Miniprotein binders against o43061. Designs and how they scored, part 46

Target 1, 338 residues: o43061
Amino acid sequence: YNHSPEIQRSVYTLTGLAPSSKMAFVTMLTVRAANGENEVENTQQDWYYNSTRLLVHRLVKFKPTKSKYPVVVLAMKGIDQWKLDQLQEDGAIVKVVDPLYAHEVVDDVNDIALLDSRWSMMFTKLRVFEMYEYDRICFLDSDILPIKKMDKVFDVHQLSYSKDSVLFPPTLFYKPRRSIFWRRFTEEFAAYGLTRDDLYPYVFAAVSDPGMWHETPPPFKDYFNAGLFVFKPLKAHYKRLMALARFPKLYDNANMMEQSLLNFAYNSAGAFPWESLDWTFNGLWARKNDLPYLKAVHGKHWQPEGSLGYDEDTSKLWWDAFQEMQTYHDQQRNADLY
Below, E stands for the ipSAE of ESMFold2; O stands for the ipSAE of OpenDDE; V2 stands for 0.75 times the mean of E and O plus 0.25 times the DockQ between their complexes.

## First folded at step 19 (miniprotein)

Design j8 (at its last look DockQ between E and O 0.67; V2 from the best seeds 0.64)
Fold by OpenDDE base, look of step 19:
Structure j8 (fold): chain B 338 residues (1-338), chain A 99 residues (1-99)
Amino acid sequence: as target 1 above (338 residues)
Amino acid sequence: SVRKLISEASILLFLASWLIRRAERLLKRGDFESALEELERALRWLQSALDLIREALELARQLGDEDLIQSAEQLIREAEDLLRKAEELIQDARQLAES
């Protein structure tokens, strides 16, 4: 499918966004669902907490990657207070949020492809869309490691429509679970109690997901990774997103969790096509050859040799970064003792 | 928080263990200098971990929390085992570098 999101944007007016003082990096720290069977990994280590600390350290403290923008950690309710306190000490703004359970979001939970404990809270990431205090947010998964300054990630466009354009909402296609046939979805904003003017202009940008090991640069795919995206928080868009979330049949039965939903909601063929960010902001399946170009690498790089997606160079990069953070903290503790 | 100290110590032990395993691979490849550097780093992390665990153990004792005491004592044993292993590998690396 050669349809670069850029081609469909010809119908939209792209305006450059002026710099805003109300921009933030946002990550989410979730409570581990106890029963994730595949967490055969050393149950003693909270890797998501550790990776979140590293992300915060890189954006707040580490000079080569330090951002001028605030870093917010959305912490799920139930995380130990000492972890929250530590993240605040690291320089993050910590905001505790209630989980969004699948049974609260979805009309029929049986429409979800996988019903396990991990999937029960998959929608909690959607809480970032309620952060209306910011003009622009860059969301990052906690397993993203900044390796260069990322502040330019906010240099995205605002999409608007021409008032004169009788743009019929584009028809999207979906395939319900156990259906052989594709169905048409025509979006009606009135069904959400919204007008077109409530929904535009909007901002949504993300990086194409290569899905596997790739050449440098990765090939473009009209499917984005939900581990990094830039958007403008709008009440109308949250309302729309939650309305769509009710029906997993629309978004591949949530096969890729919130990523499936977001790729449907901001589909290139839809009313709100996503903007393509430079691939260097989200280095998925990164190898040594990618590293000179990347601003961030994305993956569970703490995992041991033999793990899926293990790469020696990115593993080393992560552990070297983690050691630098630990060294920094040791130095601070020693300085406070004198 | 005792739990914070235990958590911090545990991750440092894990880091040290990771470095030791890396050093073992380097030794097998004949890179003795790099192996020694990694082992020296591992020793520093192990010492830092032990300091944190000792503090945690003392606080846990003051609180009378048997579970935390046991956890801290277990981490001390793990740290001591890793120290021994690192020291052995350092000796091996030095012998191999002189040969």
Scores: ipSAE 0.530, ipTM 0.815, lowest interface PAE 1.0, mean pLDDT 88
Fold by ESMFold2, look of step 19:
Structure j8 (fold): chain B 338 residues (1-338), chain A 99 residues (1-99)
Amino acid sequence: as target 1 above (338 residues)
Amino acid sequence: SVRKLISEASILLFLASWLIRRAERLLKRGDFESALEELERALRWLQSALDLIREALELARQLGDEDLIQSAEQLIREAEDLLRKAEELIQDARQLAES
């Protein structure tokens, strides 16, 4: 039971009789980037759509992982209506959003390290920062599979005043592409129409990205994975993020666009350091020894043997989860029909 | 819609294919009982996929949509190939387990 005031700040459940939840899990379903014929793929399978269905099922229906918070799918304009309808039937709140193209976000698209049309819409994830109706959002890439309860992911701090002194200007450091020398970028919050105080307190928490196979637990690296992060949507932070996004030369030296931007914006040495979440919420490069601890496994586990990052145990875990979801829906269909 | 039925059937065929490949690995390890369990699951998903594909094909013909008809017919051929493979492996596994 809750005797502590800090525990008593839990939001109401979305069982249909509670006020609107202050917390939400949010994922995104985008239109696949065009570079070839996709009508055959549209009629055969769409792995991201199906992985989104599985994520929604795990947070809404599957009792061992079911959340008390709403699950929102941000669907980019152009997703087939029958996919949106299915996700709604699966129990998600579906919101259609306009894409954010690179040419609409950056001042000079030639400054993006990866000039591939597949990446032109990667900034669309930034739409999640405009969902001001929530006090906390946990964003999840659609290829994350919950395997235990996830709701404690929201137990993160509001951070006041960065670790840097108010006597020093807010400074970020970056390494230009093709350079070994670091350079300074001093932020002027007035250029965003903001003061420093407009930006505090804030919330931004994520899991350290091991980037490769690892021991259990993975070692900490001061670079987070943008596939899962918890934050408070704040207009000031959105303004800052969009201002920084204009200049990819400052952040896109690793060909990871939105992940690079977020790591730059919330760098641990800057004015708004990220908070490290427990690694078990975002199980990157996961193998058998990680599984007893993980609350979620992150990867394209539907990919066949021989694919980069393939692991037999996580592959089986994913397909077992998919089979459970499919059995659930078959049972619902049969119950309604007969 | 017909596109929804085709999409649902398509991933069930991938699931069945994955189960068949897993069964092949189990047979090589000598775990015939586990291989048979996976093959039986593959057969059930293949039947579910075929039911969806047949419904999709009937509806596509009613619409006169040649592209959807062709897609459904292709999936039927894929499902039949997977069925044939699964049945061969079941027979092989039963013979090996009896010896």
Scores: ipSAE 0.737, ipTM 0.915, lowest interface PAE 1.0, mean pLDDT 83
ESMFold2 (binder alone), look of step 19: mean pLDDT 88; pTM 0.847

## First folded at step 20 (miniprotein)

Design aa1 (at its last look DockQ between E and O 0.56; V2 from the best seeds 0.00; counts 0 for: pae E 4.0 > 1.5)
Fold by ESMFold2, look of step 20:
Order: C-alpha cells, then structure tokens, then sequence
Structure aa1 (fold): chain B 338 residues (1-338), chain A 83 residues (1-83)
C-alpha cells in the first residue's frame, strides 16, 4: 500500500540495439585535492587506485564476473604513470583527461566559495558524457565491486518525448526556483540552441538510493545514486548538463555535488525522467541478506570496523575479492618466469 | 614506488586476515581462523621478501612483527582446538 505507484510519465520504448552497438563500462580515477597532508601523497595507501584495479580485474579477468565489453578508465592528468601502466596491463583502456575546474564552469564563484576544495574537481566526471564513440556507457564509481555478471545492465529503454510532461509545469522532486529562468531550462529548448529532436530519444538509468540501512529489497526512493548509471552520450544532453552546472544554488546546497546535479537534470517529474534500474546492480548499504541477489556491492568496504557504512559480511566479501586478485597476479608472474 | 606500494598492500591484507582470525578465535571457530592465518603467513613471506629487496628496514620490521603475531595465534588456535 505505501509505495509510489507512478513516478514517471514519459513514453518508454524498448531499445532496438544493433549487433554492432558499442558498449563500455567506464570508471574514473581522480587526483584528490589534499584536504590533509598525507592521503594522496602516500601511494602506499591510495585505496582509490587499489579499488579501481579490483573493479578492472572483476570486469576483465575474473571469470565469474568478466564482461564481454571493454572497460575504460578515465584517469585525471597527474596520476602517476606506473599506475596508468598497471591498469593497462590489467586489461583496461586508459584515457587521460584534463580536469574541469569549478571556477571555469560556475557563473558566480561566490556560489562555491564555502566548499571550494570539495568542488574543485567535481565537474571532471562530466567528461564521461563526451564519449560519443559509444552507444551506451555504464559509469561505475571505483568503489563498486561486481560479484555477478553485469552485462545485462545495458538492457534499458530509450526514453521518448511525452506530451504529458510538456503540457503541465513539472512538479520536481527538488524544489528548484520557480523563476522564468528555471522554466526556460526545462521547457524552452531553444534557449540552449537545441530542438526537441536533439534531446529525444535519450537513455538515462540508475538505481534508487536508499540512503541508509534497509530491508531486502530496499524501499524505492525517487532519488538515484550517481555511483552507477547507464546512458547514451549525446551532445545535446552534455550541453544541457554544462548549462545547469553553471548554477549550483539551483540544485545543490554543496553537499552532494555531481549526484545532485544529475538528479536535478533527470528528475522524475521533469522533461527527462530517469529510468529505475534493478536494485541488484548497485548494492548500497548492503548487508548479508542482500548478497544472494546482488550483482555488485557499492561502498568503501576496505575501511575498518567503525567506519560509516561498515558491515562485516561485505567487508569480508571485498577483502576476499582483493586477495583473489593478488593471487591471480602472483600466479601470472610465476607463469611468466616458467 | 611500485614495489613499495605492493609491500604495503600485502601487509594491509595480512593484517586484516590476522584481525579476522582473532575474531574467529574468540567465537571458537578455530578451523576458519587457522585457514586465514596460514594465508596471512604466505602473504607476509611474500611481503618480507619484497621488503628485503627494497632494503626498507621499517617494512621489514613490520612484516616480521606480523609474522610473529600470526605464528603465536596459530599456536594458540591449535592448543584451544585440543581443549
């Protein structure tokens, strides 16, 4: 009884994927700004690099989860060359990208002054939307661990223009300003230099974010997690995202960065509602009862007991996976010697 | 730096295995604890070999300390399993 019976009003169509369609899994490896003295300077403790290696290993080498699609690591300029070399050796396609700094994107720098250090690199993730050589991309945060085959994540719909969405002012999940400026972003595509045909059909699918510990399955919330999403790179949608990013006060209190931007851009009541993926592709706040169903667990599971979101069963799962990767590489080195 | 990073990763993995083994011993699951401790020993031997190749005295000492701790826990686990 207490569920949301209708959260999308757009017309859905099944994709007619061609046999030559080009799919990819894409993750990003960033240079984190030094918020303290020792984390990004200490390569021995760079767990984002280590978790990126594990993600690549699980999609490229580990038979139970191996994908038939390429895995691309977008590495921010400044990552040590030996890390890039190792990721290539692990089987990833590695592409170095220039950062996209917040002061180059945002119109009023005072809108970001309070959280300048957290925002400085957040927009670099938007470069994934420029990878037009692919028909569909599944973006994954580097702290996602596949535990079953993931390739069905690409089985999502092309989303079409809906007259219902256009005829009434949208009621948004986010309480954006109701100014003429906001309505022009969502209702007058000509203000972007675009037509409806430039923006539709589109693909954007993600998993609902429960935001806390939950039962199995988690309850649906009309707010998706940006750690995993499937989309078709389209120039019109990139142009729209860059336009929205200019005005962080419209979508963010500077707490959720890229996730709030994407939820604003693809909110369920707007012109471009998101499609809900099966929860098992992005296992957030996961515990033992979730594991038989999950295709991937999501979290910084290498962190010790007492850390936010710590769970003993998912921690063991992650460390067992990490140990398997180390064993694989040890066996490969020994085989190369003999 | 690649070799030093590899040693550090192996030491962290071994330390995690040892901590999990300690919890298993407290719960009375001696067989599982011994399995994790034997794996920790193998990673620690690899880490110590690489640390000596580096000539890094701090990493060598850390690996040797963890080896000693793992061996003590193995002895404790075997004695408790006979009780």
Amino acid sequence: as target 1 above (338 residues)
Amino acid sequence: SRLASQVSVLLFLAAWLIRRAERLLKRGDFESALEELERALQWLQSALELARQLGDEDLIREAEDLLRKAEELIQDARQLAES
Scores: ipSAE 0.314, ipTM 0.769, lowest interface PAE 4.0, mean pLDDT 80
Fold by OpenDDE base, look of step 20:
Structure aa1 (fold): chain B 338 residues (1-338), chain A 83 residues (1-83)
Amino acid sequence: as target 1 above (338 residues)
Amino acid sequence: SRLASQVSVLLFLAAWLIRRAERLLKRGDFESALEELERALQWLQSALELARQLGDEDLIREAEDLLRKAEELIQDARQLAES
């Protein structure tokens, strides 16, 4: 799987990171405002809670996918306590976090492409970048289903610069919503109150997003999905990320929410190019032919036939996994009764 | 409640399996349909027991209605498999 054509990568030294005991899988459980089109089905079942439980079960309990690394659920404030208790019983570390509201992050909320209620809390995922207690984090969306062991996802590189390297300041291009003309963005770390040494070395790796149904393997695109990424939490990088987040005009007016921001912040032409993970860690738009290769599938596979992105094989895979989890819990309850 | 949520999940799972079995029956895959329906029955029995423990009459009724539906489909599937 070819790495992103990183303009700046040739200037960086790739160092393998030593194994650390301070690695974790992290997912996020959010309170969704009921106002989505699928209101009727969402009233009876919290699918994000259910999918989060399944993810935790696969990483903590299910032998074929069980990880040696801890699993953390970042739960947004307002989640029912019994859900948090259940996730703890499932073997997750639960950490309650305050939301990041768009109006607190962005200078002008009118620069956001979609002013929907869903967008008000889109930046809450960025709370993962404050988890400084870990050397590396693999973030996963709750609609990711592990189907093989994923522990090798942490086998990424730390990027450093050579002091002898004349780093040309990377120039990124952006198009403001009301402008016909592309503008240049030259990043100045001093604007964040940071030095170059504060920001390096860094770790950021993700899987290329095919964006649609694809052949096996998917074609590489220099754009990554923000549903799975591996990084090193650093205060300097959080500060930088929050500074960039202020200006949606830089990252396509947040058209793909936090994914737009992250693809700008870790742009291949920028100062911090993303590292390409093997596509098998994040099976987007997966079909039967992809399954033998995949370590995880990504999608709302609980959705009924006729839903956008429905696939019979991946749907079956998810529901079989969900049944196994239920069977496991039923057996545990019966064992505790006898 | 946590218990009510568990019952609801089991009912939903059973209903999903029933719908899947109905599609399998329409395709003429009677054996696979029977397997799915038998699984649905197991989940519904668990759901009904938990609903009774909870004393939730609405959940009990829903479980009983789905049980009836699953049993009817099992009979249909058996008849079709023997024909």
Scores: ipSAE 0.622, ipTM 0.865, lowest interface PAE 0.8, mean pLDDT 89
ESMFold2 (binder alone), look of step 20: mean pLDDT 89; pTM 0.866

Design aa2 (at its last fold request DockQ between E and O 0.66; V2 from the best seeds 0.00; counts 0 for: pae E 1.54 > 1.5)
Fold by ESMFold2, fold request of step 23:
Structure aa2 (fold): chain B 338 residues (1-338), chain A 83 residues (1-83)
Amino acid sequence: as target 1 above (338 residues)
Amino acid sequence: SKLASTVSVLLFLAAWLIRRAERLLKRGDFESALEELERALQWLQSALELARQLGDEDLIREAEDLLRKAEELIQDARQLAES
């Protein structure tokens, strides 16, 4: 009975942005991990830092994509101060955060599918859910490049249940490894120190993840990509997320890190279904045919020919954007000298 | 350091532009290749100035090598466009 319309009778309440609403775009800058798949061994070159700068530039300075909302960079502790200073000069609000280590989040780290030290800080993105000073946040991975105005991404529903509906026990679904059947996990909110009413209304919206090699537009899948999502930071929902995070077996052994957790927590068949955003806000595996429609492309497009998912058109798009940013800064530097 | 990081990314950008120009030349799009190469020269000039300010001989050498490569390709592209 999963995805039955009757069990999803939460009423959408469309809340227009109140004039006093505090909205923000938030991204995260992590310390580069040592592995054979990136350039962390080159201490002079940090692609995540450069990609973060480009994202900030696109939302703060570049007129075709500039936002009216602030941009916040959550910078993991240990990033060089000059990088933080540069991001602040670029126009971001920079906040330093402590990492969230897997062993501090989960009960048994052996339940995590990738037993590798490179993923020990995989839950640090969850720090964004603690930013209660904002009414809505659009989180973006640092490898997302806006190519059109993004501000409409905040036009999502506040979700609640109908006052006339019957309430079902809060149930989530998961598939144990090596099983062909889904299992039920019934939540008891009192175990979190919460009531059901503490958790409503809420906001959570994301873009469906089509997988590789999609058509234009991509088909819908009932599974979202955690590289971009819009939500309202709520203490009750953070408590719930941290409680669920303890048990990686419930969310596919964290096979896709925090994405697995979020898809479990906001499953469409559960008590807090995710809202589907238009696909154009998060262009995964983008190709030339997608580009006229996309508001943002998502991927490590700085990577060279031969890399997984390399595409000549999106690579050019990324490097053209990077050149525009460098030209902007050169013009600013020249103006300061003269 | 900040200056070394800036020089490094400009050299990667210039190298990318040069590789793209090489592909455009093989496809016969000489005008686009020349545009990319002229952009590469601009970034290389900036990178070389900063590398000299930094005093890093390896970065200076890399910038000079890329500059020579770009200039050679510009000459090649102009000859191909005239034939």
Scores: ipSAE 0.619, ipTM 0.886, lowest interface PAE 1.5, mean pLDDT 84
Fold by OpenDDE base, fold request of step 23:
Structure aa2 (fold): chain B 338 residues (1-338), chain A 83 residues (1-83)
Amino acid sequence: as target 1 above (338 residues)
Amino acid sequence: SKLASTVSVLLFLAAWLIRRAERLLKRGDFESALEELERALQWLQSALELARQLGDEDLIREAEDLLRKAEELIQDARQLAES
């Protein structure tokens, strides 16, 4: 990866991290907002639940993709208990979390680009940053399908600052809504009641988002997808994230929801630049030519032909995986009956 | 319930396979269509058994209706493959 955003090597020290006993895969299961858009998705199926089960199955049970690390499902409060019980039976650790509503997080909700029902709970993903019981977490969206072992995703670096470096707080630029002019944001840690030593060292790594269909390999963009990231849970970083989250104007008026916030908070030009993970850990807009390289594919691959981002090969791959999971459970039920 | 959800998923999967098989038949891929229909039958058999265990008449009826459809398509596919 020649084009990893060169973390300003002059200011930061990268230290490779060995595996620890406190690493986990974490996904989130949310309650469907009743008024969600007409996703023409067959209203009868909870695809987020089904995809979450499949993700858990791949990481816990399916031998080719089985991980040695625990899998945690952050379940939003209000999910049916039988779903939680099933996920536990699938081998997940289920942790129920309260939602983070946009009106609780943001000072002015009118600064959010879209006042859609989907945005009301966008910050619930930030609950993963409160999981201080772990030294390192790989968060995965429920629509990620592991196709190879992913354990090496945790092979990331810790970023420290040089004591001798007068870290001039990097200046970020943002464009307020309806402004023609860019404004400067200079981060002051004291505004959060934090010191530099509270915030460093840190871990944050993610995969570049191609944003569309791409060649193999995808071109690098200095913008990451928030569907897969590896980080170290730190109280200081959660406090910082929540402080930044108050002001959607800083992060493109939340145009890409929590992804906008995270890309601002861990901006390559900021105080906490993101580390680039290998693209093979998060196969966005994947096609047949990408599959030999990928460790995971990311997308709503259960969607029918004609859907945005539909691909025949990735669709088949998902449905084959889903059928394998169902076969596994049918065999287990039959074994328990005899 | 967990069981009702399982039945619903199996019925959906079977219906999905049936629709896929119908498209394969229209393309003249009779062999692939038969394979998908045979898989659909397996899911429907499991679904029907579980629906019976639940005593859910609606799920039983849906499973039986899909079974009939799959069987009809299998017959059609075989006739087309032999022609």
Scores: ipSAE 0.658, ipTM 0.873, lowest interface PAE 0.8, mean pLDDT 90
ESMFold2, look of step 20: ipSAE 0.405; ipTM 0.806
ESMFold2 (binder alone), look of step 20: mean pLDDT 89; pTM 0.864
OpenDDE base, look of step 20: ipSAE 0.088; ipTM 0.541
ESMFold2, fold request of step 23: ipSAE 0.376, 0.444; ipTM 0.782, 0.814
ESMFold2 (binder alone), fold request of step 23: mean pLDDT 89, 88, 88; pTM 0.861, 0.856, 0.857
OpenDDE base, fold request of step 23: ipSAE 0.657, 0.656; ipTM 0.873, 0.872

Design aa3 (at its last look DockQ between E and O 0.01; V2 from the best seeds 0.00; counts 0 for: pae O 14.7 > 1.5, off the site)
Fold by OpenDDE base, look of step 20:
Structure aa3 (fold): chain B 338 residues (1-338), chain A 84 residues (1-84)
Amino acid sequence: as target 1 above (338 residues)
Amino acid sequence: SAAQASEVSVLLFLAAWLIRRAERLLKRGDFESALEELERALQWLQSALELARQLGDEDLIREAEDLLRKAEELIQDARQLAES
C-alpha cells in the first residue's frame, strides 16, 4: 500500500436518499452492426426494438407495473425515426446519443478480448453516466421485462466520506489475460484531475450475477450484472470511468464488455464498492420457481426453444406480455377511430 | 504516517460494508455467501488492526476491534443458521 492519505470513510452515512423528483428509468436502443451478408433488409423483426417497446409499455402504460418515474430511451444515432416516434408515442422520452467507439475509449484496442464489430460500440451504454439532469438513474437493458412495480429500486444508499479523512483508494489486484502474475492497481484520483470531494458522495447499486441456472434464491456472487444498476450521475464519476476504460487490462480485457469495466470501477475491494440490490429486481436465468419473488425477468425470452438460456415459463411470460402490449395498441387505435 | 492511517480507514470502511452485505445475505438465507463476505471482512480488519497498532492510533484500533467483534459474532450466527 503506497502512502495513501487518511481515508476516514464515515461508514455510517448510509443516508437513505430522499425521494427525488429527478429519478428516471433509462434503457438503451442500439443499432446492431449487421452481422455478415445474409441478414436481409427490413423484414426481420427487430427484437431489441420490440423488447424496448415492451419495457416502455410496462413502465408507462401497463397498470400492474406502471411507474411514477419517467422512462428514457437512449437511442443510438442511426435508429430509424419511425422507431423513435413510436417510442415517444408509447410514452418514453427519447434521447439520441452518439456511439462511443472502442477506439475512442481505449488506448489500445488490441487489449480488448474480442475484436468483433459488435464490440466496437460496447461502451455506448456509458452515455447513461452523462445524464446529469437526474439525481438517480436506474439503467435497464432492453431485454428486462418488469412483472411487478419496480419503483423501490431507487431506495438505495448514498456513500459519503468524512471530511477529516484523506481518501486513498485501496489497492486492487488484476490479472491481465496474457499475464501469469497478478498486478496491483492503486487508484490515484489526482491522475483524473479529481479530488475525493469530487467523487463522494456516490450511489452505485446492482444485482449479483449468478452466471448460470441457480436455486431460489440465487447465491450471491461478488460480481454484478450490468443489465440493471442504480446510480447518481456525476461528472466526476463519468470522468473516472472513462479514465479507467482506457485500460482494458484492468478489467479482464473487456471480456464482458462494459460489465467488466463497471465491476472493476465499482469493485467491492475498491474505493467505490457497489451496493447489492435485491435479486428480485433483475431475475437472471429465471425459472418458474423464481417468478413469485421477481419484480423483473432478464433475458432474450423471445428466442425459440433450443436457444441458450431458453426456459418455457419465462418465454411464455414474455410472449404473453408482448401480446398484451399489441392488444393494448390495437384497442387504442380502435378507440381513436370511433 | 498519514498514508497508513488512510489505509486503515479504507480497510475499516470496506470491512464494514462487507459486514452489512453479509447481514443482508443472512436475512435472505444465503449463509454460505455471508460467510465468505465475513471471512474477507475479517482479513481486512486484521490488516487494519495491525496497521492501526503500528501507528499507535487508539481510535482506529478501537474501531477495528469493534468491527472485528461484530464480524466474529455474525460468523457464529451464520454457522449456527447453516447447521440448523
Scores: ipSAE 0.000, ipTM 0.186, lowest interface PAE 14.7, mean pLDDT 85
Fold by ESMFold2, look of step 20:
Structure aa3 (fold): chain B 338 residues (1-338), chain A 84 residues (1-84)
Amino acid sequence: as target 1 above (338 residues)
Amino acid sequence: SAAQASEVSVLLFLAAWLIRRAERLLKRGDFESALEELERALQWLQSALELARQLGDEDLIREAEDLLRKAEELIQDARQLAES
């Protein structure tokens, strides 16, 4: 079930269009790791910051992967100013965002685990859906490494509901089997007054998550990875996401953090099914056989042998890319002496 | 500055990683690749040492010098093994 039969596609492509500043790549830098891993307590070795720099470098400076679109870093309040300054010097647009704390988002927060900083970092990521100045955003986790041109990622469909539908609007909800919180959500959401014209058309595309080591190409699963997704920021969809976020029981108690919420919100069986993006834009669990096809490799490739998801070929690829970035900066320092 | 100290630490970590890769290449007999990795490590170590000296940070200077000594020893070993 890729899509509901009631959902029609319309094509909005950038092929042949004049360049526009309305498209952007956006990544997020948090005070602590958004994916739950512990930060190295040595402040000189913040590898999430280092990986963010590499992502910016690959999209702004490195000619084989350079984009014509702006790159924005959403930085959580509390990031050291020298890191923000460096990212701006690297060519990113840096925007500081206020956190969204779990107790401000979720109804009935009474579990110490729900007050974990990972929940607040997950909810703060939803700030990307408020960037209404852009027509389309490609969000990327900071541990994604572009290895080929990425700009075609924006060539996705604008999805709409059939104009010949009956007078009653389509269901706005996906109801998970055995959810006891459905009535409360339905009553709360109805107070928001959202209509079909507020919610359609929309854009949401992501890559299927294989979840483990796989053949090339990976098999399709009807569950997407939230490390890379393309969407159109719409106020009605942000309002919908915030309403859903209040009820963690609807999205598996955030077992996969924002990925759980987004997979619920854009479930293929619901009113807003996700569009499957070509797998080569988000190379998950990638190994040597995937590399000739991939446009981006996704993983914490700086981690040593023995780490979950470690692969010797992608590790070498990442460290070679990191060395190239350092060589670029050395050359710029020498040129500045001229 | 904190930014410069962070850069020194990154360069030292990169150099250490290249040295560990070179050790694995030497174990499997690929002396030419090991020498290439070690020469790259020397470049980063020289950059790190220069910046550490500008900062006047004795701990970073010592760490860079220790890694430099190890890389130079491995280069000598690799050249001897390649000539066998």
Scores: ipSAE 0.170, ipTM 0.685, lowest interface PAE 6.1, mean pLDDT 80
ESMFold2 (binder alone), look of step 20: mean pLDDT 88; pTM 0.851

